# VHH binders against S-protein homolog 13 (SPH13): the designs that were tried, part 4

Target 1, 133 residues: S-protein homolog 13 (SPH13), of Arabidopsis thaliana (Mouse-ear cress) (q5xv33)
Amino acid sequence: GRLELKNEISGVASVRKAKLAVRCWSNEDDLGWNMLKPKQSRIWKFTTMNMWPFQKTEFRCQFRSGFGTTNEDVVTVFSVKDGFRKQCGVGGDECFWVAKRDGFYLRRIVKDGGGDSRKKYVDVLKSKWVWKW
Short names: E, the ipSAE of ESMFold2; O, the ipSAE of OpenDDE; V2, 0.75 times the mean of E and O plus 0.25 times the DockQ between their complexes.

## First folded at step 1 (VHH)

Design c15 (framework vhh_7pa5_2; at its last look DockQ between E and O 0.06; V2 from the best seeds 0.00; counts 0 for: pae O 12.7 > 2, grease 27.9 > 24.2, placed apart)
Fold by OpenDDE, look of step 2:
Structure c15 (fold): chain B 133 residues (1-133), chain A 123 residues (1-123)
Amino acid sequence: as target 1 above (133 residues)
Amino acid sequence: QVQLVESGGGMVQPGGSLRLSCAASGFTFSSYDMSWVRRAPGKGPEWVSTISYSGGSTSYADSVKGRFTISRDNAKNTLYLQMNSLKPEDTALYYCAKEGYDYVWGSYEFDYWGQGTQVTVSS
């Protein structure tokens, strides 16, 4: 499995608040916390329980930032042999997660009709940051 | 005011078991990750275990993995640490620790902790 995440949290005086903490787990494994620095992108690879032809493993992740946490206790991440990017949207769109100041997004990569190599981003808000305390 | 009160410590023989409890008050317990930290004589604080605010995730130091189990009851504002197969090396003052707003992984720094409960493992 694969999880792609980009931290785009910016505009904060404190670098600390712009950090993104991520913890993912499954029924079998707890991957613990990981820290993503501002403007950093990271790919996590997970052990998959893939069975042909349905090669999909479900992981649950929790995200925390200086602006709060995701409103859901768990964000479901599906990982396949082909990677997380291909498991979003309709029609085979590619996606990865993006954290911003105002929330946590799933960024869809959509092909631009102007050329095979041109891609546009469509960010879909998945969760606003919330303070649970 | 935030208050953490540990209990359940004591003296046990090697191989024995103890269950620690931490009563939390003064904050929304269910909103915070909680941890156990211990300090052995002559040593610095050592992170033991952490449980997520919802209880959905747990982590352990390698030294206690497979022997200790962290749990929580959010309805009772209580954190637990089940310690099995205790070793002399587990002798320490055990602290209940509240994670702060700052999500700095690896620092094992907490904004609040209790006074600790003593665990002594000796034959």
Scores: ipSAE 0.000, ipTM 0.232, lowest interface PAE 12.7, mean pLDDT 80
Fold by ESMFold2, look of step 2:
Structure c15 (fold): chain B 133 residues (1-133), chain A 123 residues (1-123)
Amino acid sequence: as target 1 above (133 residues)
Amino acid sequence: QVQLVESGGGMVQPGGSLRLSCAASGFTFSSYDMSWVRRAPGKGPEWVSTISYSGGSTSYADSVKGRFTISRDNAKNTLYLQMNSLKPEDTALYYCAKEGYDYVWGSYEFDYWGQGTQVTVSS
């Protein structure tokens, strides 16, 4: 499995507005705050086990940007639980999330039968940024 | 070079109003958030209010909410602070500042300050 969080915030002049801070947890590990500059990614690669008692893999994150946070205080960005993996696209082992100027998106891979798969995707809005001053 | 010039301060009685202005030059004003910051005698800077680069979002310190209104005119490169229902504790030297609230850390980081304009609320 693979989880990627990417900062694609663009169209802004201020460095302060373009940065993204994320704090993520994977089950027993608090990964702490990480700062992502524009075009930077945080990537986790892991083995998923979807058989009890090994059905534990879940990543949850908080986000802070120059435009605010997500509507949900804590967002699940990967889970082996029922239905979640299918929403990430074909296969369900790879989830791609993208922060943009107006919000936080799930990047779904659109199957093309081969070729350059990294260029074939759609971005689905999951949350607009909101101020929580 | 960046220049910020505050004006509009003065002496008023409690309950009075003042409108502060800040003329900006030396940078693309419409690309930056702008803030008002104040310093009471013998104290360090205290954040008052921030307005986003477009004017679409504003925020205020709790002590001034409902009484102060920040605004900007990007065509004139000017930042404003309308201060109503003034209290003696509002007495301070008021500065405009380029940039504002660092939402990532929940703190305030400012670069470039004007010389300030004095507001005195007293009988």
Scores: ipSAE 0.000, ipTM 0.184, lowest interface PAE 11.7, mean pLDDT 77
Fold by ESMFold2-Fast, scan of step 1:
Parts: structure tokens; sequence; C-alpha cells
Structure c15 (fold): chain B 133 residues (1-133), chain A 123 residues (1-123)
């Protein structure tokens, strides 16, 4: 499976303030804090497991502004359960997320062109930032 | 931080029914799988049932399958266990449990368990 997080924050007074810190984890692994500069992506590839309820591949993330404020919402960014991957659109085993000025969006792929992160998508707001840039 | 409060236990006769509730707070309830775990006198913890974060998937221990129903109300941050056709061997302290390994709320290796609610099935 594949998880991508991209910082597309724009319209901020300074590029320095548009940095986003993200920490993601699963029940087996802590991916740590990762700083995303504007236009930067972080990609994780992993083997999926669905032996639920005892074991399942599921990632959650928390967010922190570049100036230190932590978002209170924890966001599930990938799960093999409950049809979560259907929200990621056609292509199923890949979820693409985008940070924008107002919040964190799931980039739902409307058309599957056979590769990763092609064209035709809809961004769905899933979590609003508690801070202003 | 994370708080789980069980209620609804009591004494019933074999064949009776009880509905347990678990009020959750201190975390985003709708993002986590929830479980019921029980501890009978003189025994270790036994997993009873799990419900996925959305309520779309449920799983049950063989000992309770067909008799118990797990459900959740994400708008109310509440987990339920409907127990039907109760047997003396269902006598136990019943715990609500949040899935673990979550760095946001403290310990990385702990499931969060409530204080439990007592269920006694006797004639």
Amino acid sequence: as target 1 above (133 residues)
Amino acid sequence: QVQLVESGGGMVQPGGSLRLSCAASGFTFSSYDMSWVRRAPGKGPEWVSTISYSGGSTSYADSVKGRFTISRDNAKNTLYLQMNSLKPEDTALYYCAKEGYDYVWGSYEFDYWGQGTQVTVSS
C-alpha cells in the first residue's frame, strides 16, 4: 500500500510560515515528525495486512504548524478496514493527502489512469487547522 | 486524558438480557476501533467483541457469537454491548477498551481500559 502527504499551502504571508510538521504512526510503527515545506511530499510504502480485529494496517497522523501549534484532530490517513480506501478513489491501495491553507484534504482520484497521482481528482476537506498561517 | 466509563451491569437469571454502555472521552472516538473485554473470577482477560471505527465491521469471540451484539454511536461517543441468552459462564467484569499504540495520548504500547462493570448470571 502507499500513503502520500503533500504540502500545497499557499496564500500565506511568508513561505517560512507555510511549513507543516506531520507525525504519522500505526500500531506497529512510529514514523516520527516530518517537516513538509511548501510543495514538498512525503511518501510511505508498506505491506497491507487485514487480520482484523487482531491486526490491520492503519495509519493516523497529527499535525503541527511551523510555529509550534498542534492540531487537536488526529486524522486516519490509511486503513484496510470499513472501505476507507474507497474514499481514496479508483486505484484503491493508495491514498493521497494534501495540506491547504484551511486544512487537510483527502485527494480522491476520480479517474484511474494506471499510474500514481495522475489527473482527475476531487479534494475533500477532512480536518480544519486550529491555527492561522 | 483518555477516559472510558462502563455501565449497565447487574444480576440476571440464565437466559436473561443486559445492555452495557461505555462513555468515552479524551480522544477522537470515531477514529478508533473499540472492544469489549471481560475478566471472569480466577481467570485472565478474555476478548469478547470488537467494532471498527465506523461501525461497519464487527467481530465476536466464539463463546458469545450469536448472543451478543456490539454497536457504537459516534455522535454520542458511546460503545454498547447487547447481551442476550446470558449463561452462568458469562459472569465477569466487563471492560471497554480503546485500541492502543497511539502516541498522541501518552503510552505507545497500552490499550486504554475502563474500570469495568460487573455482570452476574445466576439462578
Scores: ipSAE 0.151, ipTM 0.550, lowest interface PAE 5.3, mean pLDDT 82
ESMFold2 (binder alone), look of step 2: mean pLDDT 80; pTM 0.804

Design c16 (framework vhh_7pa5_2)
Fold by ESMFold2-Fast, scan of step 1:
Structure c16 (fold): chain B 133 residues (1-133), chain A 122 residues (1-122)
Amino acid sequence: as target 1 above (133 residues)
Amino acid sequence: QVQLVESGGGMVQPGGSLRLSCAASGFTFSDYGMSWVRRAPGKGPEWVSTIWYSGGSTSYADSVKGRFTISRDNAKNTLYLQMNSLKPEDTALYYCATDSYEFSGSYLEDYWGQGTQVTVSS
């Protein structure tokens, strides 16, 4: 599997305010705190588990603003449980997330059916930030 | 030249208290958010607490919420961490950190202080 997190926060008063810290973890891995500057992405690659007796693969993230305010909600960003992966990229193995000024979005790659050679994206708001930029 | 100097660590028994200080110099302290980060023996760094540049907003890791209080004195360029009801699990080297990108790094990875050791044991 593949998890990508991109910071696309814009329209804020300073570059420092637009920075985002993120910590993601699973039962097996704590990926630690990672700082994302505007336009910066972080990518994690991992092996998915979805069979007894191993725990099913699930990653959750917590976010902190450039001023150090922590978002109250923890967000599930990858899971083999409950059909979560159906909303992610081709085959469900690639979840792409985007942070924007108002919240955290899942980026889905879609096609308009016209045979367009360019990828089309739809960003779906999944969690609103508690802080103001 | 950015410098952060931590102090106030020591040995205490479970249930005890300590107050850590971080003296900052070489930058405009009041323009930056500040954090405390700790590293226990054999473990990676764990974020503990952060305070807004003005002191008007704070956040805490769940493991310390209700026991630790972060504060700052912008006139003295000093960051504090009041630690109450200390547990053996709080034993770690404690670092203070800035929003470090204007100083060539991530404030969560590039700690400028030497750290101050906190040991909680009976």
Scores: ipSAE 0.000, ipTM 0.114, lowest interface PAE 16.3, mean pLDDT 74

Design d01 (framework vhh_7xy4_2)
Fold by ESMFold2-Fast, scan of step 1:
Structure d01 (fold): chain B 133 residues (1-133), chain A 121 residues (1-121)
Amino acid sequence: as target 1 above (133 residues)
Amino acid sequence: QLQLVESGGGLVQPGGSLRLSCAASGFTFSDYAMAWVRQPHGKGLEYIATISSSGGSTYYSDSVKGRFTISRDNAKNTLYLQMNSLKPEDTAMYYCAADYEWSGYTEYDYKGQGTQVTVSS
């Protein structure tokens, strides 16, 4: 499977204001805090597991942006659960997330209309930035 | 010391208008992006609007887009929120927030004491 997080926060005079801090983890690994500058992405590739008694493959993250955090403190960004996989697009083995100034988006892979097999992306707002005090 | 002081809230009838102000001190106001957030009684914080350090870019939540306008006066160290066509669901404590320092992954940005907006007849 593949997880990508990209920082597309821009439109501010100070690069410092557009930085994104992210911590992600699974049941197996803590990926630590990562600082993403504007236009930077972080990609993790991993083997998926979806069979008892082994842990199902899931990744969760916390975010800190110059405009706050996500509404839910912890966001599931990858899961082999059927309902979650369908949200990431065709195949469900790749999830692409994008931080923008107004919130946190899932960059969903979708097929063209009319039954065409060609794929395209649609950004879906999943969480607006909020301040936690 | 960094201080944010909100004012301008009050009781207003549906369809009315209010202008909120946030007076900032203790930091270089023009270096920081600013935000308005609100918290209705018994609910979580909701993002309302942000404005860039220069004032050149603004962003709004869908619930207030077209009704609210965020602005700033860097010479006066003041942030504003013009609220028009107020609805009962806009009733909340309104807070001014600044992107101060990225130092911690456990620290929150600064916010003021808030100003209460109540929309009812």
Scores: ipSAE 0.000, ipTM 0.109, lowest interface PAE 16.6, mean pLDDT 75

Design d02 (framework vhh_7xy4_2)
Fold by ESMFold2-Fast, scan of step 1:
Structure d02 (fold): chain B 133 residues (1-133), chain A 121 residues (1-121)
Amino acid sequence: as target 1 above (133 residues)
Amino acid sequence: QLQLVESGGGLVQPGGSLRLSCAASGFTFDDYAMAWVRQPHGKGLEYIATISWSGGSTYYSDSVKGRFTISRDNAKNTLYLQMNSLKPEDTAMYYCATEYYDSDWGFEDYKGQGTQVTVSS
C-alpha cells in the first residue's frame, strides 16, 4: 500500500503559519509527527493486511496547525475495511491526501490523459480544520 | 491479469487427507494476504483459513482448527491447504482467494475456479 499527504495550504498571510504537522499511525506502527511545509509531501509505503480475520490495515492521522492547535478529529487516511480504498481511485492500493486552507481532502484520479496526457482529479473534502490559518 | 488456479481436490473417505494447491499469477503474490474459502453445494461461502503476506500469521475457522494447515511459498507464488481428518461436512468447492484492486471494478475479493472436495463413505 502507499499513503501520500501533501500540504497545499495557501492564501494565508505567512508561509511560516501555513505549516501543517501530521501524525499517522496504524495497528502496528506510529509514524510520529511530521512537519509539512507548503507544497511539501510525505509518502509512506507499507504492506497491506486485508483478509479475515487479521486486524485490517488502517492508518489514521491527527493534525496540528502552524499555531500549535491540534484538530480534535482523527481522520482515517487508508483502510482495507468497508471499501475505503475504492475512494482513492486509479492509484489502486494508493491514497493521496491534500491539506488545503479549509480542510483535508482525498485526491482521486478520475481520468488519465487524452492526447495532451492531462489527468483529471476530484478533491473530496473529508475533514474541516477546527482552526483558521 | 490476476489468476488463481486451484488443484488437489478429489473424493476421499472420512478420516482421509488431501493437499490443495493454488498457483497465483498476475500480481505481486508476496504483498497480499491469502485465504482458502469453501462453498458447500447450495450454501454460502465460508472463510476457513487465512495467511498473512509473509506467512508469519495464520488464522483458522473453528470448524477446521487443528485439522487443516494453511501455508505459502512466496518463491513459487503458491498457496497450500493441508487437510487432515476429513469429515463429510468438509464436502465443498474450495477456492483460493485474495482481495485485489481492478481498475475497472475497484476492490473486490477474487477467487479461482475452485477444486471440489468430496468426503463420503
Scores: ipSAE 0.012, ipTM 0.275, lowest interface PAE 8.0, mean pLDDT 79

Design d03 (framework vhh_7xy4_2)
Fold by ESMFold2-Fast, scan of step 1:
Order: structure tokens, then C-alpha cells, then sequence
Structure d03 (fold): chain B 133 residues (1-133), chain A 123 residues (1-123)
């Protein structure tokens, strides 16, 4: 699997406000706190598990603003569970997330039906920030 | 093991200048935002200035902006505060502070403060 988190926060007065701290974890791994500067992406690659009796692979994240305010929402960012896989690309193996001014979005690439020369993105809001930038 | 040692304080007359230094050890200095905070006798802690890990971004409280300059030397693991146009109201114990998390930039999470250096502004 592949998890990408990108900070696309823009239109704010200071670099401090535009920074986003993110901690992601699974049952096996704690990826620790990672600072995302404006325009920065973090990418993690991992082996997925979806076989009895083993646990299904799932990652969750929590966010902290440049002001230190922690968002209470814990967001599932990757899962091999049936309902979640349909939201991500490449058969559910690749999840792309984008932080924007108002919240955290799952980015979905949608083909416009006319071939591959044009890609349409649909960003789905999954968690709204409790702070303003 | 983690240590912050402040120096450079002293007695100065109003309108004078002082330069404070903070020698850091026991952590990767270049990975952390750093701050100066102060505590006047019998009062609470007051935020003064913050600098990011690279030294490229600085932030100041309204009470000191235009008079104080925060800077750092990552090669020497040292944080500085240049204080100009000092006022009696600047009299306080000054502390160097480290952010809790690498590259965090959050004032509320300053994990460690040093022993302090006294600044007294009087005639």
C-alpha cells in the first residue's frame, strides 16, 4: 500500500500558521509526529494484510496546527476494509490526502471519460479544522 | 542530559542594550524551534520571541517587536536575543525554551526551559 499526505494550505499570513503536524499509526507502527511545511508531502509504503487470522491493515492520523491546537478528529487514512477501499485509487492500494485551509481532504482522481490527457480531481472533506489559519 | 544555559543578563540603564545567549546541548538543536520567554518577579511567564529551526522565520510579542531580535547559530548550538531600547518594564528573568516536537512551532508545547539569566533595567 501507499499513503501520501500533502500540505496545500495557502492564503495565510505566516509560515507558522501554514505548518501542519501529523501523527499516523497502525496496530504495528507509530509513524510519529511529522511536520508538513506548505507544499510538502510525506509518503509511506507498506505491505498490506487482509487474511484471517491476521488483523487487517489500517492507518489513522491526528493533526496539530501551527498554533499547537490538536484536532480532536482521528481520521482513518488507509484501510483494506471493504467500505474504505472503494474511496482510494489503484484498487484501494493508494490513498492520497490533502490538507487545505479549512480541513483534511481525500483526493480522488476521476477520469473525465475522454481518455487520459485530462485528469479531474475531486477532494472530499473528511475532517474540518477546529482552528483558523 | 538535555541542557539550556542562558547568559548575558545584567544591570543596564533605560535606553541601553544587552545581548543574551543560550547554549544548548543534549538534543539536535537544528531540528527544533526555539523561544525566549521572561518572568518578571512575582508574575507569570510572558512569551517574547520564537525562531524556526532554520532561523528563516521569527515571531515577536507586541511588547518587544521593533526593539528585540531573535537569532540562532545552528553550527554552535546557540540561540541569541539582541535587546535594544530597554525599558524598566523589561526587567525579568529571561529563559531559553525548546519546543516539545521537532519542527512543531507551537509555543504551548515548549518542553524545557533553562535556568535563566536576570535582566534589570533601572537607573
Amino acid sequence: as target 1 above (133 residues)
Amino acid sequence: QLQLVESGGGLVQPGGSLRLSCAASGFTFSSYWMAWVRQPHGKGLEYIATIDSSGGSTYYSDSVKGRFTISRDNAKNTLYLQMNSLKPEDTAMYYCAKDLYEYSGDWSYYDYKGQGTQVTVSS
Scores: ipSAE 0.000, ipTM 0.107, lowest interface PAE 16.5, mean pLDDT 76

Design d04 (framework vhh_7xy4_2)
Fold by ESMFold2-Fast, scan of step 1:
Structure d04 (fold): chain B 133 residues (1-133), chain A 125 residues (1-125)
Amino acid sequence: as target 1 above (133 residues)
Amino acid sequence: QLQLVESGGGLVQPGGSLRLSCAASGFTFSDYYMAWVRQPHGKGLEYIATISGSGGSTYYSDSVKGRFTISRDNAKNTLYLQMNSLKPEDTAMYYCAAEVYTYDSGTYEWYFDYKGQGTQVTVSS
């Protein structure tokens, strides 16, 4: 499995305000707090588990802004449970997430209409930021 | 085969309203997130709004927040976009997009597929 998280926060008054801290974890592993500068990505690669009686692979994240505020929502960013991975690319093995000013987006491939298929990307808002002071 | 047919576009004056419709077929409509996206002439694709399969969750881009409302009628397999307080900057081709799962060449891809021709919205005095 692959999890990518990219900070695309822009259009804020200072670079400091555009920084994002993220902590992700699974039942087996805590990936710790990681500071993402604007345009920076963090990539984690891992082995997926989806067989009884083993624990199903699931990663969740929490976020803090460069202002020191914390989003209280815990967001599921990868899971083999309940069809979650169907919304991710490469057979559900790769989830690409993008943080923007207003929220956290899943990056999706979009096909062009009108007969011919051409791949483009669109970012789908999955979690809106609610910063706490 | 998934098919999406957009309608409801037209010419409207600034401050006016339009309601777009998207008729969906070829998949279980209520199981999938649906989205509206737009493309102004000569520019890139812009995400507008998304609605969950049940209609219980909606999400909007900041550019349309408070002006547009996304909704769906699962009994009719139809997606809607109510557009109020239209601005010249809303002029674009509008596309209905469905979240679909596909398998190709040993890999799977999730994407929003907009196979429709779109519906043109022009906001001009």
Scores: ipSAE 0.000, ipTM 0.117, lowest interface PAE 18.6, mean pLDDT 73

Design d05 (framework vhh_7xy4_2)
Fold by ESMFold2-Fast, scan of step 1:
Structure d05 (fold): chain B 133 residues (1-133), chain A 121 residues (1-121)
Amino acid sequence: as target 1 above (133 residues)
Amino acid sequence: QLQLVESGGGLVQPGGSLRLSCAASGFTFSNYDMAWVRQPHGKGLEYIATIYSSGGSTYYSDSVKGRFTISRDNAKNTLYLQMNSLKPEDTAMYYCATDEWYLSGSYEDYKGQGTQVTVSS
């Protein structure tokens, strides 16, 4: 599997306010706290498990603002569970997330309903920040 | 290797003043946002102030606004905290930190010595 988090926070008064700290973990691995500067991405690759008796692979993340305020909401960012897989690309193996000024978005591929079949992206708000930038 | 050495703490009476210093070495000080944090005995780390790498912007916790002033001298690789109108509640060990360290959440991994500030009559 593949998890990407990108900081696209813009329209804020200072570079410090645009920084975002993120910690992601699974039952097998704690990826630790990572700082995302504006326009920076972090990518993690990992082996997925979706067969009994092994625990299904699932990653959750917690966020801190540039001022150290922790978002209380824990967000599921990757899961091999069927209901989550449909939200991510490559058969559910690749999840792409973007942080924006108001919250944390899942980036989804959608088909263009017009004559052009090129892939388009929509960003779906999944968690709103408790802080103001 | 990155080194931060705090100094300037001591015992003062309520209403008094102290100036803390932090001598930085082993990294390009002028490229880093810097912070002061404190830890009262038996309690967790508390954020106090940040100054951006350029010195052009500062941020303070509500508990110290109007009383403390953070500043830096990039030519001397030194960070300062001017503390005025000290209260008993300001009693803590004070640590100099890069802003990145503070945001990382590695509080228990900070190995600096700190400088003790005690405000008591």
Scores: ipSAE 0.000, ipTM 0.189, lowest interface PAE 11.8, mean pLDDT 76

Design d06 (framework vhh_7xy4_2)
Fold by ESMFold2-Fast, scan of step 1:
Structure d06 (fold): chain B 133 residues (1-133), chain A 122 residues (1-122)
Amino acid sequence: as target 1 above (133 residues)
Amino acid sequence: QLQLVESGGGLVQPGGSLRLSCAASGFTFSDYWMAWVRQPHGKGLEYIATISSSGDSTYYSDSVKGRFTISRDNAKNTLYLQMNSLKPEDTAMYYCARDYSEFYDTSGYDYKGQGTQVTVSS
């Protein structure tokens, strides 16, 4: 599996305040706090456990603003449970997330419209920031 | 030129109140989180309160929670601290600070003003 988190926060005068701290974990692994600067991505590659009912792979994340205000929402960012990966779009076990000024978005891969040239993904707001930039 | 000018300090009796003001200039005030920090004579800096750039979020140290209120007026480029139920332990030089910190700590401020002295004594 593959999890990518990208900071696309823009429209703030202070680049220091556009930093986002993120901690992601599973039941077996704590990926620790990671600081995402504007335009920076963090990528984790991992083996998925789906055949063992007691060891299904799932990652959740918690966020902090550049000042340290913690967002109370804990967001599931990757899971083999309940068809979660289908929300990430066509192509398998990859989920791409982007942080924007107003919140945290799942970047869902979509197919081009038949006969029309369209964008190959849409961003879906999943968690709104409790803070303002 | 970036400038923060604090005012409103003074001598007050225990249980009294004071309102501090900070006039900001030389930067876009509404773009920054702002804080009040204090330094008692001969001691280190102590965080007191923080306010988000919009004013929607406020945070306080445990020592002042319920007694102090931080607020801002972005149209006037001014930060305020309303201090109620003052204690002798609140005696310190109070500084207005512009925040650049990644987390809550006293090293995270990229500028502090000249300060205003608050003395709580009977």
Scores: ipSAE 0.000, ipTM 0.110, lowest interface PAE 14.3, mean pLDDT 76

Design d07 (framework vhh_7xy4_2)
Fold by ESMFold2-Fast, scan of step 1:
Structure d07 (fold): chain B 133 residues (1-133), chain A 121 residues (1-121)
Amino acid sequence: as target 1 above (133 residues)
Amino acid sequence: QLQLVESGGGLVQPGGSLRLSCAASGFTFSSYEMAWVRQPHGKGLEYIATISYSGGSTYYSDSVKGRFTISRDNAKNTLYLQMNSLKPEDTAMYYCAAWDYESGSYLPDYKGQGTQVTVSS
């Protein structure tokens, strides 16, 4: 699998204010705090098992503003449970998340009919910030 | 190419111990959940132990719980199975195993040639 988190925060008073820290973890691993400047992404690649008793891979994330305020919401960003990966898009071993001014969005990849190779995206708000940028 | 090579099997008396090793190459070992599976002669595949990519979580079948310990060394790309209090029923070919992300198969997508464990007086 592939998990990407991109900072697309814009329209804020300063570049320093638009920085986002993200911590993601599973029951087995803590990926630590990662600072994302505007337009930066962090990508994690990993292997999952889609089989009993192995269907337990799940990553959750928490966020901090660039000035240290922590969003209290914890968001599931990847899971092999309950069809979660289907939310991430067609053909989906990849979950793409984007941070915007108002919150954290799942970017679903959808394909239009007609054989066009171009990807179409729909962003779904999953967690709203408790701070103002 | 993904390769798994098992070693450490042999003939042992009931109550004895063996440590199996699996040397992994051709992939990022620390990103894979791993398992030990076994197959007695003429029988089906049995999952005996699994381990998360960090080694922080393990699962054991009831037939080996309390006797076997799975572990991994991600710096050495090696998976281990410590087998204590061996019983004749533990006689089998032992494989280390891994799955592709999208695998819906109960059977592993990757396993080596295996190492034979025989428990006999």
Scores: ipSAE 0.000, ipTM 0.112, lowest interface PAE 15.5, mean pLDDT 75

Design d08 (framework vhh_7xy4_2)
Fold by ESMFold2-Fast, scan of step 1:
Structure d08 (fold): chain B 133 residues (1-133), chain A 123 residues (1-123)
Amino acid sequence: as target 1 above (133 residues)
Amino acid sequence: QLQLVESGGGLVQPGGSLRLSCAASGFTFDYYAMAWVRQPHGKGLEYIATISDSGGSTYYSDSVKGRFTISRDNAKNTLYLQMNSLKPEDTAMYYCAKEFYSSDYWESAFDYKGQGTQVTVSS
């Protein structure tokens, strides 16, 4: 499995407001706090497990704004539970998330209906920030 | 073609040690958890140990915890099992297994096992 988190926060008053700290964890690993500057991505490769006696693989993230304000809600960013993987690309093995000014989006590759060779993306809002930028 | 080749088994006295190896090919080794399982003659498969894709997390069955160590070398596409303080009860065919991406079918999680390597612990 592959998890990418990209900071695309824009249209805010300063670069400091556009910075995003993210902490992600599973039952086995705490990936720590990672600071994402505007346009920066963080990528983690990990093992997808649904193997007895193992816990099912699930990663959750918490966010902190550039001013240190923490989002109250925890977001599930990868899980083998409840068909969550159907939302992700490459057969469910790669989840691509994008932070924007109003919230946290799952990025999906969609077919180009015009027959163009260029792939298009649709960003689906999954969690809205409680803080204001 | 996806392939797993186990080696390192043999005959050893109780209290002895063996190191098993599994050479993997045909897939992106550092993307998958790997496991060791064993099967004593005429019995079912028993889970022994699992290691995450990075090697940062390991899990062991109660029967081997503290005696066996699972490790991996992603640069060499190789999985290892260091077996210490071997007991007659550890006698079995040992298999290397690759993780399956499955949400509901744990029985399918131990896929692409090879011919195995025999470990016999006898006085």
Scores: ipSAE 0.000, ipTM 0.128, lowest interface PAE 16.1, mean pLDDT 74

Design d09 (framework vhh_7xy4_2)
Fold by ESMFold2-Fast, scan of step 1:
Structure d09 (fold): chain B 133 residues (1-133), chain A 121 residues (1-121)
Amino acid sequence: as target 1 above (133 residues)
Amino acid sequence: QLQLVESGGGLVQPGGSLRLSCAASGFTFSDYSMAWVRQPHGKGLEYIATITWSGGSTYYSDSVKGRFTISRDNAKNTLYLQMNSLKPEDTAMYYCAADSYYEPLTEYDYKGQGTQVTVSS
């Protein structure tokens, strides 16, 4: 599996205010706090586990503004449970997330409109920021 | 009902080789990632290897990397584990398990009897 988080926050008064801190963890791994500057991505690669009796792979993330305000929501960003990965690309192996000015979005692949083999994408809001930029 | 039937185990000396097979039925085999796991007598289950639904990617535990090779034949609904350079520590009951990129298989869908591998001098 692959998890990508991209900071696409724009339209704020200063670049310093557009920084986003993110901490992601699973039951086995704590990936720590990572600062994302505008246009920066953080990528994590991992082995998925989805076999009884082993613990199933699931990553959650918490967000913090560049000035230390923590978002109330903890967001599931990757899971082999309950069909979550049907929302993700490459047969469920790659989840792509985008941070925007108002919140955190899952970038979903949607069917293209016709004979073109290219996929179109739609960003689905999953969590709103509790702070102002 | 999903069925998984393991075979190919046996007694072998250290340094020897064995090839395990897992015959799958009751589901569309080519839609599922497959794995091998093992359980030594009186111990917990240990993950060994995974192969994706197409066979395009394989993953191994550190304990078997370079010695074991997982493969599959989707036309025959069969999963394989080629085991080389066997060690006494590889002695265990070996099970195959199915996984899905879309939905996990529950324990109710897994029906494997296992195949015993014994490595002794």
Scores: ipSAE 0.000, ipTM 0.139, lowest interface PAE 16.3, mean pLDDT 76

